# Designs tried in a protein design chat: VHH binders against StAR-related lipid transfer protein 6 (STARD6). Part 5

Target 1, 220 residues: StAR-related lipid transfer protein 6 (STARD6), of Homo sapiens (Human) (p59095)
Amino acid sequence: MDFKAIAQQTAQEVLGYNRDTSGWKVVKTSKKITVSSKASRKFHGNLYRVEGIIPESPAKLSDFLYQTGDRITWDKSLQVYNMVHRIDSDTFICHTITQSFAVGSISPRDFIDLVYIKRYEGNMNIISSKSVDFPEYPPSSNYIRGYNHPCGFVCSPMEENPAYSKLVMFVQTEMRGKLSPSIIEKTMPSNLVNFILNAKDGIKAHRTPSRRGFHHNSHS

## First folded at step 1 (VHH)

Design n05 (framework vhh_nb_b201)
Fold by ESMFold2-Fast, scan of step 1:
Formats: sequence, structure tokens, C-alpha cells
Structure n05 (fold): chain B 220 residues (1-220), chain A 124 residues (1-124)
Amino acid sequence: as target 1 above (220 residues)
Amino acid sequence: QVQLQESGGGLVQAGGSLRLSCAASGFTFDDYAMGWYRQAPGKEREFVATITSGGSTYYADSVKGRFTISRDNAKNTVYLQMNSLKPEDTAVYYCAAEPSYLDYWESPGEYDYWGQGTQVTVSS
């Protein structure tokens, strides 16, 4: 497989999503996080756009989101996150298994995703992902194999304060199996808000762990 | 118009338990970190516990392992479960609200709003 070509094309598609300001419907606002959606052009479902501000630079934020070692400690939507193949310093394949969602109505799914980080002009970094076929990790009877159409994170400087990041996350997930479309529409926005909140908490913990206690127990 | 209303204080014997509640109104509860402070007789107000909008919890060393902070966003309520109470826990306990992480950076550690307090007295 030409995984590098697929990764580069996926990054271009995510960049296109980020530049497209039309057709978004706001479906949830909570904790200063905005979730918007529109019909996917890839499958019968939605492309979600989630935005929020993270008080870390784009470089630190993108490195945090790209690294794999601590993913399951902060990403509470996952029970498994394993890098199964590295293509180069910016590109790898991972195997993930989700937690169950919606009071057990959405059982765990596994995914095989190609992950790529690309750095752009203007201190913008994109971590893009897409499900791929990887013969070493075929679908099994243990989990329904989900499929991520082009998705990822866009990390750029906040306009009002460039030391902070504007984070835009795109999610375009085909859960497969026998699911009512309404269950996804009802549950996905809250799950996406929680993802960003967990990432905010995780990056703060990663930054300077010994200083977190002093920061919280004393006033500036 | 933000209001914080504490309840659940009272007199208890050493080794006993109390559960404090703080009902919040007048703001988007989910966007705020919620905390508990206390003021013991003859002392200044001190930090006890906080819970962020994302659910992360932090405790003063004096209460770790004995107190548990939790929140119910559907009820706009924050709780403090106090176990193994000691005479030195005697204080007026105050509920406080602070804009969550996204608003934190401009005024770190300053709470926007305080309740009127609830008295906890641990005998002996």
C-alpha cells in the first residue's frame, strides 16, 4: 500500500474542511466548546466540526495529540490505543478499541487508522487520520470494525492571543453495525465535547506535573 | 445573577460523616469549576477541594483520603462528602464558582462567586 500518498491526500482533505465555512449547523455549545455538523460526502452520516481554545502553543498541542504513549490516560473514549506500524517520523498506523457508549447502546468498535502530522505556514499543524486496510490486522469477530473517513485536528494560533491555540477537530466516523442514525446524532455531540475537555485536562497534566498543585492551591 | 446555596452542615462527633451540598443558579453551571473553602475559628479562609468542568479533582493535603468532591450537572449541584471528621475540620464551609479552564487564564485562582457558608462543628 502507498500509505504516504494516502496520508498526504487525507491531510489535504482535512485542510479543505478547515477552510470550508459554509453549511455548518451548530448542534451543541458547552464549556466554550462548539460542535457543528453537516452531511458527510463520504457516507450516510455526518461530518462534525468541534472548536475550542487550548492554553498551549500549537506546537505543544499538536505534539501532545500526536504522541501515543499516554493516549488512553487522557482519552477516556478509548480502552486500547496501540501504534502497530511506523512509516516515518510523521506517519504511523494505530489500532484502537473504543469504550461502549450511549448506556451500552453503541458497543465497542475497533479501528485501524493511518495517522499523519503535517506542519504548515503560520504555525498551523494538522494531525489527520483515516481508516485503512492493513492485512496484519483484519476484522475479527470480537469487535465491529468501524471506519474513520478523513478526520483529525487543526492546531493554529488563537487570533486574540497567539501563545494559545485554536483547536478544530473534525470527526467523520462510520460506526457500522445495526445502529439507529438517531442514537449517533443524540450522543455524538456530548462525546465530542468530553473529548476536548479530556484533552485540555491531559495537556495541563503533561506540561509541568509538580507545578499543578501549587497553581491550584495558590492565587496569582 | 449568580447564587450559591450551601446545605448539609451541622454538629457531628469525631469520626463521623457529613455530606455538604451547594445548589447553583444564574449561570451556565457546566462551564464553571466548583470548589469548597473553609474558615476555621481565628484563621483565614483556606482551600479544601475543587472539581473542574472536565471532572478533574484536587484536594488540600489535610483532607485527602477523607473528603470526596463530586458534581451533578443535571441538578446544578456540587457535593462534598466528608468522612472520618476531626475536631480540626470545624469551620464554616463555603462553596465557590470559578470560570472553567477556558476563562481561567485571565484570572487564575480567583473565584467569581461565593456562597454564604455552612457551619460544620466536630466535637471532642
Scores: ipSAE 0.000, ipTM 0.099, lowest interface PAE 19.6, mean pLDDT 82

Design n06 (framework vhh_nb_b201)
Fold by ESMFold2-Fast, scan of step 1:
Structure n06 (fold): chain B 220 residues (1-220), chain A 124 residues (1-124)
Amino acid sequence: as target 1 above (220 residues)
Amino acid sequence: QVQLQESGGGLVQAGGSLRLSCAASGSTFSDYAMGWYRQAPGKEREFVATITSGGSTYYADSVKGRFTISRDNAKNTVYLQMNSLKPEDTAVYYCATSPDEYYLFGSESAYDYWGQGTQVTVSS
């Protein structure tokens, strides 16, 4: 498999999502985070767009989101996040296992994802990801193998304050198994809001590991 | 438009072998999953095998150990090698393709394009 070609194609597709202003339906707004969706062209489900402001530069935000070592400390949706293969400095394969979802109604899934960071003009960085087949990590009976169609983070300067970032997250996840699409539609928007809130808390904690005068409470 | 053309069907005795081919034209299939389905007279169409863009293979329980799916991306062709054929394998075999790199087992709706089919008859 040409992983680098797949990674570059995935980044281009995520860039396309970010440029497309049509057909988005707002499904949730909470704590200045907006979740929108439209029907996916990849599967019977939704492409979600999540927008929020992060009080950190695009370079630092994208580095925080791309790094693997601290992922499960701030990303409360995951119980496992392991880089299993490095392709180059910008590209790797990771194995993830989710927490159970919707109060146990959606069991943990595992994913094998190709992750790629691409830096663009104007301090815009895209971290894109997509599930791939990787022989060292075949599907197992322990977890239903989910599938991420093109997903990613678009980190760009906030126009009014370029020291801050506008974060746009695209999620296009096929949970697989015997799940009704309506269960996903009901639960996903709140989970996506929580993801951004956890990322905000996480990056703030990483910026100030010694926190004299600042009270951080992320409790996971 | 993507077009799929099956070939290789025929009459064979129980215990025999056949190799089916499906040639794709009009589009590149290296990023697509390729699958085989079959339909016996008076029965519903059933899943047989699939191969993802990355080369992972999945089989219906009824054919595991007997059938092997493979692909040649340079030729945009998928193959189904059928060994130890049984009368119950008699059906029209269809090839199908989907932009999804993984599919739900048995889900016909995961496949966007279908071929015309090729008849396989296994005599007892």
Scores: ipSAE 0.000, ipTM 0.087, lowest interface PAE 21.3, mean pLDDT 81

Design n07 (framework vhh_nb_b201)
Fold by ESMFold2-Fast, scan of step 1:
Structure n07 (fold): chain B 220 residues (1-220), chain A 123 residues (1-123)
Amino acid sequence: as target 1 above (220 residues)
Amino acid sequence: QVQLQESGGGLVQAGGSLRLSCAASGFTFSSYAMGWYRQAPGKEREFVATITSGGSTYYADSVKGRFTISRDNAKNTVYLQMNSLKPEDTAVYYCAADSSPYYLTDESLYDYWGQGTQVTVSS
């Protein structure tokens, strides 16, 4: 099991997605967030690209997205997010369980994902992830096991204001089971917009003085 | 209406070989991925091998190099050639079919299951 090689290759694929300007179709624009898609080369479904501006630096944003401890407090698409194995300081395996989607039409799925953060020149950070087979967490009868082909977050400085981040999220998820592609195509764009909005609210709440690890009264 | 019928199981000595067959009816076989799972006494069903509608094959690590999955779309049949059998291979072997275009190791994704065929490998 060469998880580090898989992680590095996944980061390269996500970097490639971010550099690819061809074939994207805008499928939703809402609250200054743009969702685009194109056919996946990995499965019978879509690769989604989601763009938004976050009023926080790329370093703080990427650390916020990579951390596991308070993920489910802000990420409303998940009911479980647990790091189950750490490979090194930048690489771990997580087990996630989703909430139901589309007013219950899409039942919860679980995923076993390899997660890797890579820091690049120019204050660009990529958090990439991909489902892997992990013998300690085989598929079970409790949930349909979904599969994430290469997914990730690209956090980079906003051109006009480098104190803010341009966030590009790539999602390439097989929900599996007996779902028509049209259900996914109808519901996924709104779900992805909501993810970015929840991340914005989460990082903003994290910045509030009363949410620091060390509490102060209002006067100081 | 849909039926998966396994055959070819039996008792064999360690180091021996068996070929399992699964005859399918009641669905468009060529469009389905076909898999083999096994269940030993007191254990959960575990993945053995799968072959996609396009012919790509995938194996559990425990059987890789010893077992070969294949299909014959003209006969609506999937096969599992089992070589170098070990006592640990003793189990009921189940044939399964999945209409999903996706790679399969998740038991819950399979649409149809056979009734199973017993394989017993004596030491």
Scores: ipSAE 0.000, ipTM 0.101, lowest interface PAE 19.0, mean pLDDT 82

Design n08 (framework vhh_nb_b201)
Fold by ESMFold2-Fast, scan of step 1:
Structure n08 (fold): chain B 220 residues (1-220), chain A 122 residues (1-122)
Amino acid sequence: as target 1 above (220 residues)
Amino acid sequence: QVQLQESGGGLVQAGGSLRLSCAASGFTFSDYAMGWYRQAPGKEREFVATISSGGSTYYADSVKGRFTISRDNAKNTVYLQMNSLKPEDTAVYYCAASTDWYPLSEDAYDYWGQGTQVTVSS
């Protein structure tokens, strides 16, 4: 419908999650990354909060997370990440397909997500996302269509060292299909830790790309 | 007051190179995305390139592989290195600044320079 209004509303919800200090339960701490959860108000499942420190400025980190061309090179949870529609300079729709996980117990899902980046006061940048209906990409028999309730990344200066970023990631994913919530609760925290570790490695590699890193195979 | 001042334009032969500079003042340069637009005689302004505050770049198809946009936040300056120039690149080149992340359209830019003339002879 009105994708820009949906994007702005979603950003407000993610900002609200970041301001909410109540009800979070720590479910995993690993490699200086903390995963917390609480019951989602949107579906029968969890809202996850993942915190870590990234040794890059908020501007560089949020650019890295928002750009699409290198996503699958560092984000090992995805097999496909395509921008299918650009709405404006800070808003687009993407099609993603996940890898299978939990030793094949959870099959790949596809998602159609509206993605929006916004600068806030205090050098805080939010990349918010939410699944939307997009007529050009209806559900297909190839994948179970998952649904992302409001989610995203909050990038802000680390208080004790403002050259570094505090990254907070919110995940609120409805996997759909014939899955028990307990298998998600058991496997999701480790997958979220791995996402942050892959982002840390990816942004380091992105700083000093080789000459060959700028090229891809031609299609003839 | 916000000011954007282009320099480096001039007359060059086809196949030659020019480097445009845009000196910015009156705002926190590092927080802004910077872009280059051009306008040929009798035509509308055309997007050339943009660079985000974080350093990510995007180019119009007509200049990909020939032009390079870069920035120096310590000097509050954005650059456009133009190689393999063609007569079709003849235009007034404008520097622009935006608070948007990847400003790809004219209306996304908040501030504009006065322009610098680039003429490419056959």
Scores: ipSAE 0.005, ipTM 0.317, lowest interface PAE 10.5, mean pLDDT 86

Design n09 (framework vhh_nb_b201)
Fold by ESMFold2-Fast, scan of step 1:
Structure n09 (fold): chain B 220 residues (1-220), chain A 124 residues (1-124)
Amino acid sequence: as target 1 above (220 residues)
Amino acid sequence: QVQLQESGGGLVQAGGSLRLSCAASGFTFSDYAMGWYRQAPGKEREFVATITSGDSTYYADSVKGRFTISRDNAKNTVYLQMNSLKPEDTAVYYCAADYSGYEEWLSPSAYDYWGQGTQVTVSS
């Protein structure tokens, strides 16, 4: 399997989603966060687009989202986030396990995802991801194995205030198993809003932690 | 030791019916989309039908209304019920498993695992 080629193609596809202005329907607005969707071309479900403003630069925001050590501290949708293979400084494979959703109606899923960060001109950074088959981590009976089609984060300067970031998140998740599409469509928009709110809180805590200085060292 | 084993092929008269089975082992069957492809003599492999892990079904236009794909997760088996068979349906039929579940499932290259095939011959 050529993971680097897959990662580069996935980044290109996410860039394509970000450039595509057609067919988006707003499904939820809350706390200045907008969730839109359209039919996925990859599976029988939706491609979601989530847009919000983060009061941090694109470089700081993308580094925060890409790093793995503190992920489950701020990302309340996950119970496990482990980097299982590093391909290079910008590319790795992770194993994740989700929390249950919709008051227990959607059970936890696990995912094996290829993650890649690419820096573009204009201070735009894309962290793209997609599920891959990784023989060392086959599906098990412990969790339903979900599949993330191309997804990720686009971090770019806010037009009105370039010190802030416009964050666009694309989500294209196939939950698999015996699950009604309507329950996903009903519950996903609120979960996506909460993700952005948790990221805002997480990066703020990272910026002003009482125990850290300007050139802080990581503690074990 | 992933295995896909097709059965149920054979010789049948035009207008007749056959049911193909594909027994799967070595992976978590319920998480995979399962598909059927066929290859006629001197032709490329073509899509016939697929069933997703969520039980959604998709068919090639040439078989829609005549063929039905189904699965039994307790038996790790996918089926293709073929009715109103035509001489044009003569081909080797292949079972395939696709973990990725993406649009490219219409393409043979999208599938992770393949069976060895079973011959279906429809006489005029």
Scores: ipSAE 0.000, ipTM 0.106, lowest interface PAE 18.6, mean pLDDT 82

Design n10 (framework vhh_nb_b201)
Fold by ESMFold2-Fast, scan of step 1:
Structure n10 (fold): chain B 220 residues (1-220), chain A 124 residues (1-124)
Amino acid sequence: as target 1 above (220 residues)
Amino acid sequence: QVQLQESGGGLVQAGGSLRLSCAASGSIFSSYAMGWYRQAPGKEREFVATITSGGSTYYADSVKGRFTISRDNAKNTVYLQMNSLKPEDTAVYYCATDLYPSDEYFGTSEYDYWGQGTQVTVSS
């Protein structure tokens, strides 16, 4: 399979979502995070757009989101995150298993996703992902196999303070199974807000503390 | 810190128009998303409209096509132009910002980023 071509096409679609100003409906605002949606053209469900500010540069934020080793530590929506195949320094395939959510109404799903990071002019970085067929990881009886249509993170400088990032996340997920669209529409916005809050806390925890004060100067 | 002050509310006949203004203090206005919410007596506060720092606008289905949100970065002001008003638009309208510096980005908010509200009453 030409994974690199799929990854590049997916990044282009996510860039297109980020440029599209039409048809978005705000469904939730909370804790400085805005969640909007529109009908997906890929399946009978929604494309979600989530906006927030992260007090880290776009380079640091995108590297944090792309990094696999710490993912489970900060991403509380997942119980498993494994890189199962690396295509190159910017592209890999991961296997994920979600936590149950919506008070147990939505059981865990597993996903096989192609993940790609691309850097653009203006210090904008996009991490895009899409489910792919990977013969080594077929669907199992243990979990309903979900499917991610193009998803991604767009990390760009905050206009007034380029040391901070504007983060826009796109989520376009088929949970599969026998779920009412209504339960997803009612629960997904809060879940997406929590994802951004967990990412903010995670990146803060992983940076070297630099605000402790001037203890060494006090001893001089 | 951003302070928000709403104005422009009042009594209007059904089918009429009003323009609400929200003045924000601070030079950071242009980097912030700004929004309007409303609360009718005995009901929860509901979303009305938002405008991003880049000028993208989003509306609640109940007001789409009738209300227009806009901003003037030179005046640090966000506006809500309300046309074809209906009695069910009667509410206190609140201005809010979705974005604040530093500590509040991590979900810890001890600062008030809502205005005090302005009453809109639409008579039949």
Scores: ipSAE 0.000, ipTM 0.141, lowest interface PAE 16.9, mean pLDDT 81

Design n11 (framework vhh_nb_b201)
Fold by ESMFold2-Fast, scan of step 1:
Structure n11 (fold): chain B 220 residues (1-220), chain A 124 residues (1-124)
Amino acid sequence: as target 1 above (220 residues)
Amino acid sequence: QVQLQESGGGLVQAGGSLRLSCAASGFTFSSYAMGWYRQAPGKEREFVATITSGGSTYYADSVKGRFTISRDNAKNTVYLQMNSLKPEDTAVYYCAADSPYTLEEYLSEGYDYWGQGTQVTVSS
């Protein structure tokens, strides 16, 4: 399998989503957090676009989102996040297991995702991901295997204050199983807003010394 | 009681069109997502299309571009406009309702309430 070629193509698709200004329907707003959707061209469901402001630089934000060691401490949608194979310094395969959603109505799913970080001009960084077939991790009877079509995070400088980041998240997830698309449409917007809030809180907490030592310790 | 009543099925030549209707009663129709499923003889029931309470539509890949789902909340009715029909579209078509008050994902059909079905036969 040419994982690097798939990763590069996925990043290109996410860049395309970020450049596309047409057809987005706003489904939820909360101050600086806006959730928009349009019909996916990959499956019978939605491509979601989530936009928010994070008070950290794009470099710091993208590094925080790409690192794996503390993912489940801040990403409350996941119960498991394990890197199962590293392809190179910017590309890996991870195994994830979600929490149940919608007050238990959407059971946990597992995913095998190819994750890639690419740095662009203008301090824009994209972390893209897509489900892949990885023979070492076949579907099991324990979880419904979901499928992520191209997803990603676009981290760029905020126009009015470049010390802050504009974070745009694209989510294009096929939950599979016996779910009706209406259940996803009812529940995803709030779940996606919560993701941005958790990332914002998580990056703030990441600045505070925890398990790693610092040359000059922060007080908070 | 909740009831869903399909109509508009029948026999049609390949390349033809049919419009299915589903009249709903016994619940607050405008709050429910509505969908269509189909089952051909000897096959599993498959998803065809859904329309949310807000009007967003989703389609199975096999029907995308040929079928259109719509709703009329004033008439408590959901429709399926089927164009460019193929013999492989031959099936019993079922109307289904998804309650905003139940989030039950493990139902075999993925919806809370079902109609009795209407037969669509496409001759080659």
Scores: ipSAE 0.000, ipTM 0.132, lowest interface PAE 17.3, mean pLDDT 83

Design n12 (framework vhh_nb_b201)
Fold by ESMFold2-Fast, scan of step 1:
Structure n12 (fold): chain B 220 residues (1-220), chain A 123 residues (1-123)
Amino acid sequence: as target 1 above (220 residues)
Amino acid sequence: QVQLQESGGGLVQAGGSLRLSCAASGSIFSDYAMGWYRQAPGKEREFVATISSGGSTYYADSVKGRFTISRDNAKNTVYLQMNSLKPEDTAVYYCAAGTSPEWYEDLSKYDYWGQGTQVTVSS
């Protein structure tokens, strides 16, 4: 399987989503975060677009979102986030397991995702991901295996204040199993707002030393 | 390039079960939607079930609760588990592959088709 080619193609699709201004419907606005959606061309469900401002540079934000070691400390939607295979410095495969959500109506799912960071001119970085087949991690009876069609984070300088980032997140997730589309449409916008709020809090905590013994607050 | 080969058809008594398999060759299996369609004597080809690249499933009303579509990407195979078979399920069953991971029940959305496997359900 040519994972690098798949990763590059996925980044190109996410770039295309970010450039597409047509057909978006605002479904939720909360705490200066805007969630929009349109019908996915990949499955029977929605492509979501989430926008917010993060008070960190695009380089720091993208490094924070790409790194794996701290993911479950700030991403409250996940119970497991493991890098299971590294392809190169910019590309890896991860195994994730979600928390249950919607007051228990949606049970945990696991995912096998190819993750890739690509840096563009103008300090724009895209972290893209897509589910892939990885024979070392087949579906199991323990979890319903979900599927991420192309998803990603677009981190770019905020106009008027380039020390801050505009973050655009694209989510295109197929939950599989016996779920109606309506339960996803009802619950997903709030979950996506919470994701951005948790990322904002997480990156802020990353800047500030904690009183826990092994916290490391500096990097590149 | 892409070839689909069905197997597992045969004669079964009403109330019985069969498991159909469709083996795919080529490089598209894990990225695209797979479907099962059937054609009874003297009738048009009709939708049975589809499974997206991510494993989401959709069924015709006539088979919901009785049939289960699944895929094994490591084996490049899609399956149709058929339970509680009825004489009305008698048909040639065709496997199909789409060029997009979208959910399809519209047969025009599939680019590749197998040769079919006969399922006969006796009264």
Scores: ipSAE 0.000, ipTM 0.126, lowest interface PAE 20.1, mean pLDDT 83

Design n13 (framework vhh_nb_b201)
Fold by ESMFold2-Fast, scan of step 1:
Formats: C-alpha cells, sequence, structure tokens
Structure n13 (fold): chain B 220 residues (1-220), chain A 127 residues (1-127)
C-alpha cells in the first residue's frame, strides 16, 4: 500500500474542506464553539466542521494534537491511542478504541488510521487522518471496526490575535455496525464541542500561558 | 452600561421582507460576536444567525438563503435582512452580544452562548 500517497491525498481533501465556505448548516453553538455539517460525498452520513479558539500558537497547538504520548489524558472520547507504525517524522499509523457514547447507545469502535501533519504557508498546519487497511491489524471480534473518511485539524492564526489559534476540526466517520442514523445526528454535535473543550483544557494544563495581569480563576 | 436596542420589527405578509437593526453601546462593539435569536409564543429561544468579530457568518438551516446578517462597526450596529418571510418566522427577535475570544481565552467557559441580550422586537408574518 502506498501510505505516503494516501496521506498526501487526504491532506489535500481536508485543505479543500477548509477552503469550502458553501453548504454548511449550523447544528450547534455552545461555549464559543460552532458545529456545522453537510452531507458527506464519501458515505451516507455527515461531514462535520467544528470551529473554536485555542490560546496557543498554531505550531504549538498542532504539535500538541499530533503527539501521541499524552493523547488519552486529555481526549476523553478515547480509551486507547497507540502509534503502531511510523512511516516518517510526519506520518504514522495509529490504533484507537473509542469510549461508548450516547448513554451507551453507541458501543466502542476501533480504528486504524493513517495520520499526517503538513505545514502550509500563512502559518497554517493541517493534521489529517484517514482509516486504512493495515494487514498487521485486521478487524477483530472484540470491536466493530469503524472507518474514518478524511478527517483533520486545521490550525491557523486567529485573525484578531495571531498569537492564538483558530482550530477547525473536520470529522467524517462511519461508525458501522447496526445503528440508527438519528442517534449520530442527535449526539455527535455535543461530543464534538466536548472534544474542543477537552483539547483547550489539555493544552492549558500542559503549558499555562501568562495571565497578563488579569485576576481570573485559572481553573476550568 | 451595556445596552442592545432592536428595531425594524413589524407586521408583514408572507413573501415580504424586513430589516432588523440592533444598536449597541457600552462595550467595544468590534471585539464582540453579534447574533440574532428568536422566540415564538410558548417555545424556547432558538438560534437564527451570528456574525463573529472577524466577519464570519453562520445561519440556522431554517433561514439559510433567506436571511443575511451583517454589521457596521463604525455605527456599532448589527443587522438582519429577512427575505421571503414565512408565517413560521413569526417571533420576538432578540439581538445578542458574545464577548469575543478575550474572555474565552482566559478560561471563561460560560454556559450561556451570549453575554448580553436586547429586549426584543416583534415580527409577525401573516398568511
Amino acid sequence: as target 1 above (220 residues)
Amino acid sequence: QVQLQESGGGLVQAGGSLRLSCAASGFTFSDYAMGWYRQAPGKEREFVATITSGGSTYYADSVKGRFTISRDNAKNTVYLQMNSLKPEDTAVYYCAADSTYYDYVWGSYSPDEYDYWGQGTQVTVSS
């Protein structure tokens, strides 16, 4: 399998999603995070766009999101996150297992994802991912194998303050198995909001910036 | 200190148009996201449209293609242009201001989506 070619194609698709301003409908706005969706062209389901601000530079944010060692400590949607194969300094394959969600209505899934970080002009970094067939990690009876169509994080400078990042997350996931589509539609937006809040809390706990003299509680 | 004052509501026939305005004072308008919400009798308040401090716009699916939100930072005013009005658009329309990223950045996870609300303006669409 040419993993590098797949990774580069996936990054191009995510870049395309980020540049496309058409057809998005807002499905949830909460805690200064906006979730929008449109019909996926890859499967019978949605492509989600999640937008929020992180008080850290694009370089620091993308490095935080790309690293694997602390992922499970801040990403509360996952119970397992393991890098199983490294292709180069910017590309690896990971095995993930999700938590159950929707009050147990959606059981844990596992995924085998190709992950790639690419740095672009304008201080924009994209971490893209896509499920791949990796013969060393076939589907098992322990979990329903989900499938991620192109997903990613776009980290770019915030317009009003370039020291902070605008984070845009794209999620395009087939949960597979026997599931009511309405359960995904009802529960996914809140889970995506929580992902961004957990990422913000995680990076803040890892590196808390100067308070700049403001007398506010630093606890989230 | 902070005031949001809506205007431009009224009675209009289905298929007609209205432009709502919201005049803001008491805060640095250009630093705030501005939004419109509506509340029909006996229902909870629902999202209509928002415009960020940087000018990005977002709409509820029910109004997309018919309503346009815009702002004039020199006049401290946000607008909602409402075209092709339907009877189901009948509601009190509220403008709202959300402190932009500065409050969010410093650990304010406000449970409310917006910091300040106007008193509302009635829009009635007749069949």
Scores: ipSAE 0.000, ipTM 0.130, lowest interface PAE 15.4, mean pLDDT 82

Design n14 (framework vhh_nb_b201)
Fold by ESMFold2-Fast, scan of step 1:
Structure n14 (fold): chain B 220 residues (1-220), chain A 126 residues (1-126)
Amino acid sequence: as target 1 above (220 residues)
Amino acid sequence: QVQLQESGGGLVQAGGSLRLSCAASGSIFSSYAMGWYRQAPGKEREFVATITSGGSTYYADSVKGRFTISRDNAKNTVYLQMNSLKPEDTAVYYCAAEYSPGYSDYLWESSAYDYWGQGTQVTVSS
């Protein structure tokens, strides 16, 4: 299996998604995060595009998203995130297990994903991922094995302030199993907003780990 | 990036007033949320007030009704008008900035702010 060639092709597909401005429908806007979707050409489901501003440079943001050690501390959608095989400094295979979603209606899935970071001109970095077959981690009876078609993060300088990043996330996930298609479309946009909010909080905590200040006693 | 410089601190008697200023250098000051924090000797840094890019203001309960935060985007400056000062207001006052166009990122938490000034001393005698 030529993992490096698959990784490079996946990065090219994600770059293509980022350059394609046509056919996107806004499905949710919350806390200055915009979720859009269009029909996937890879499966019977959606390709999602999520946009937000992160107050960190593209280099720092892409390093934060690529590194594995802190992933489950900030990514609240996951129970497990383990690098199981490193191909080179920019490419690895990870095993992930999700939390349950939709009040238990979507049970945890596991994924085996090939992850690749590529740095482009203009201070743009893309972290792309795609599910692959990896013989050392076959599907098990413990979890339904989900499948990620090309997904990724595009980290680029914000136009108005190049010290900050515009983050565009592409999600193209096949949850598999026996699910109502409508429940995924109903719940996914909110989960994607929460992912970006958790990433914003996580990168701030990583840069400034001491959290001191006034705390409101009132609940929102 | 933003550089911050505070001014206006000093010695004042209880019941008096001071106005602190924080001058910012940067291309898009109007897109930043601006905050004031203070640190008294032997205590941790505490929140005082914040003003969002959209002009919404938030205050610590201990200063509400006495302090007013405002901004002048044309002058790249944020102000803290402090009235009815008490000895308990004695502290070093710090200006802070966070890029936050149109939303709040836990602006009462010091970890929310990327840029900080050097501080200005306020001493209130009894």
Scores: ipSAE 0.000, ipTM 0.114, lowest interface PAE 18.5, mean pLDDT 83

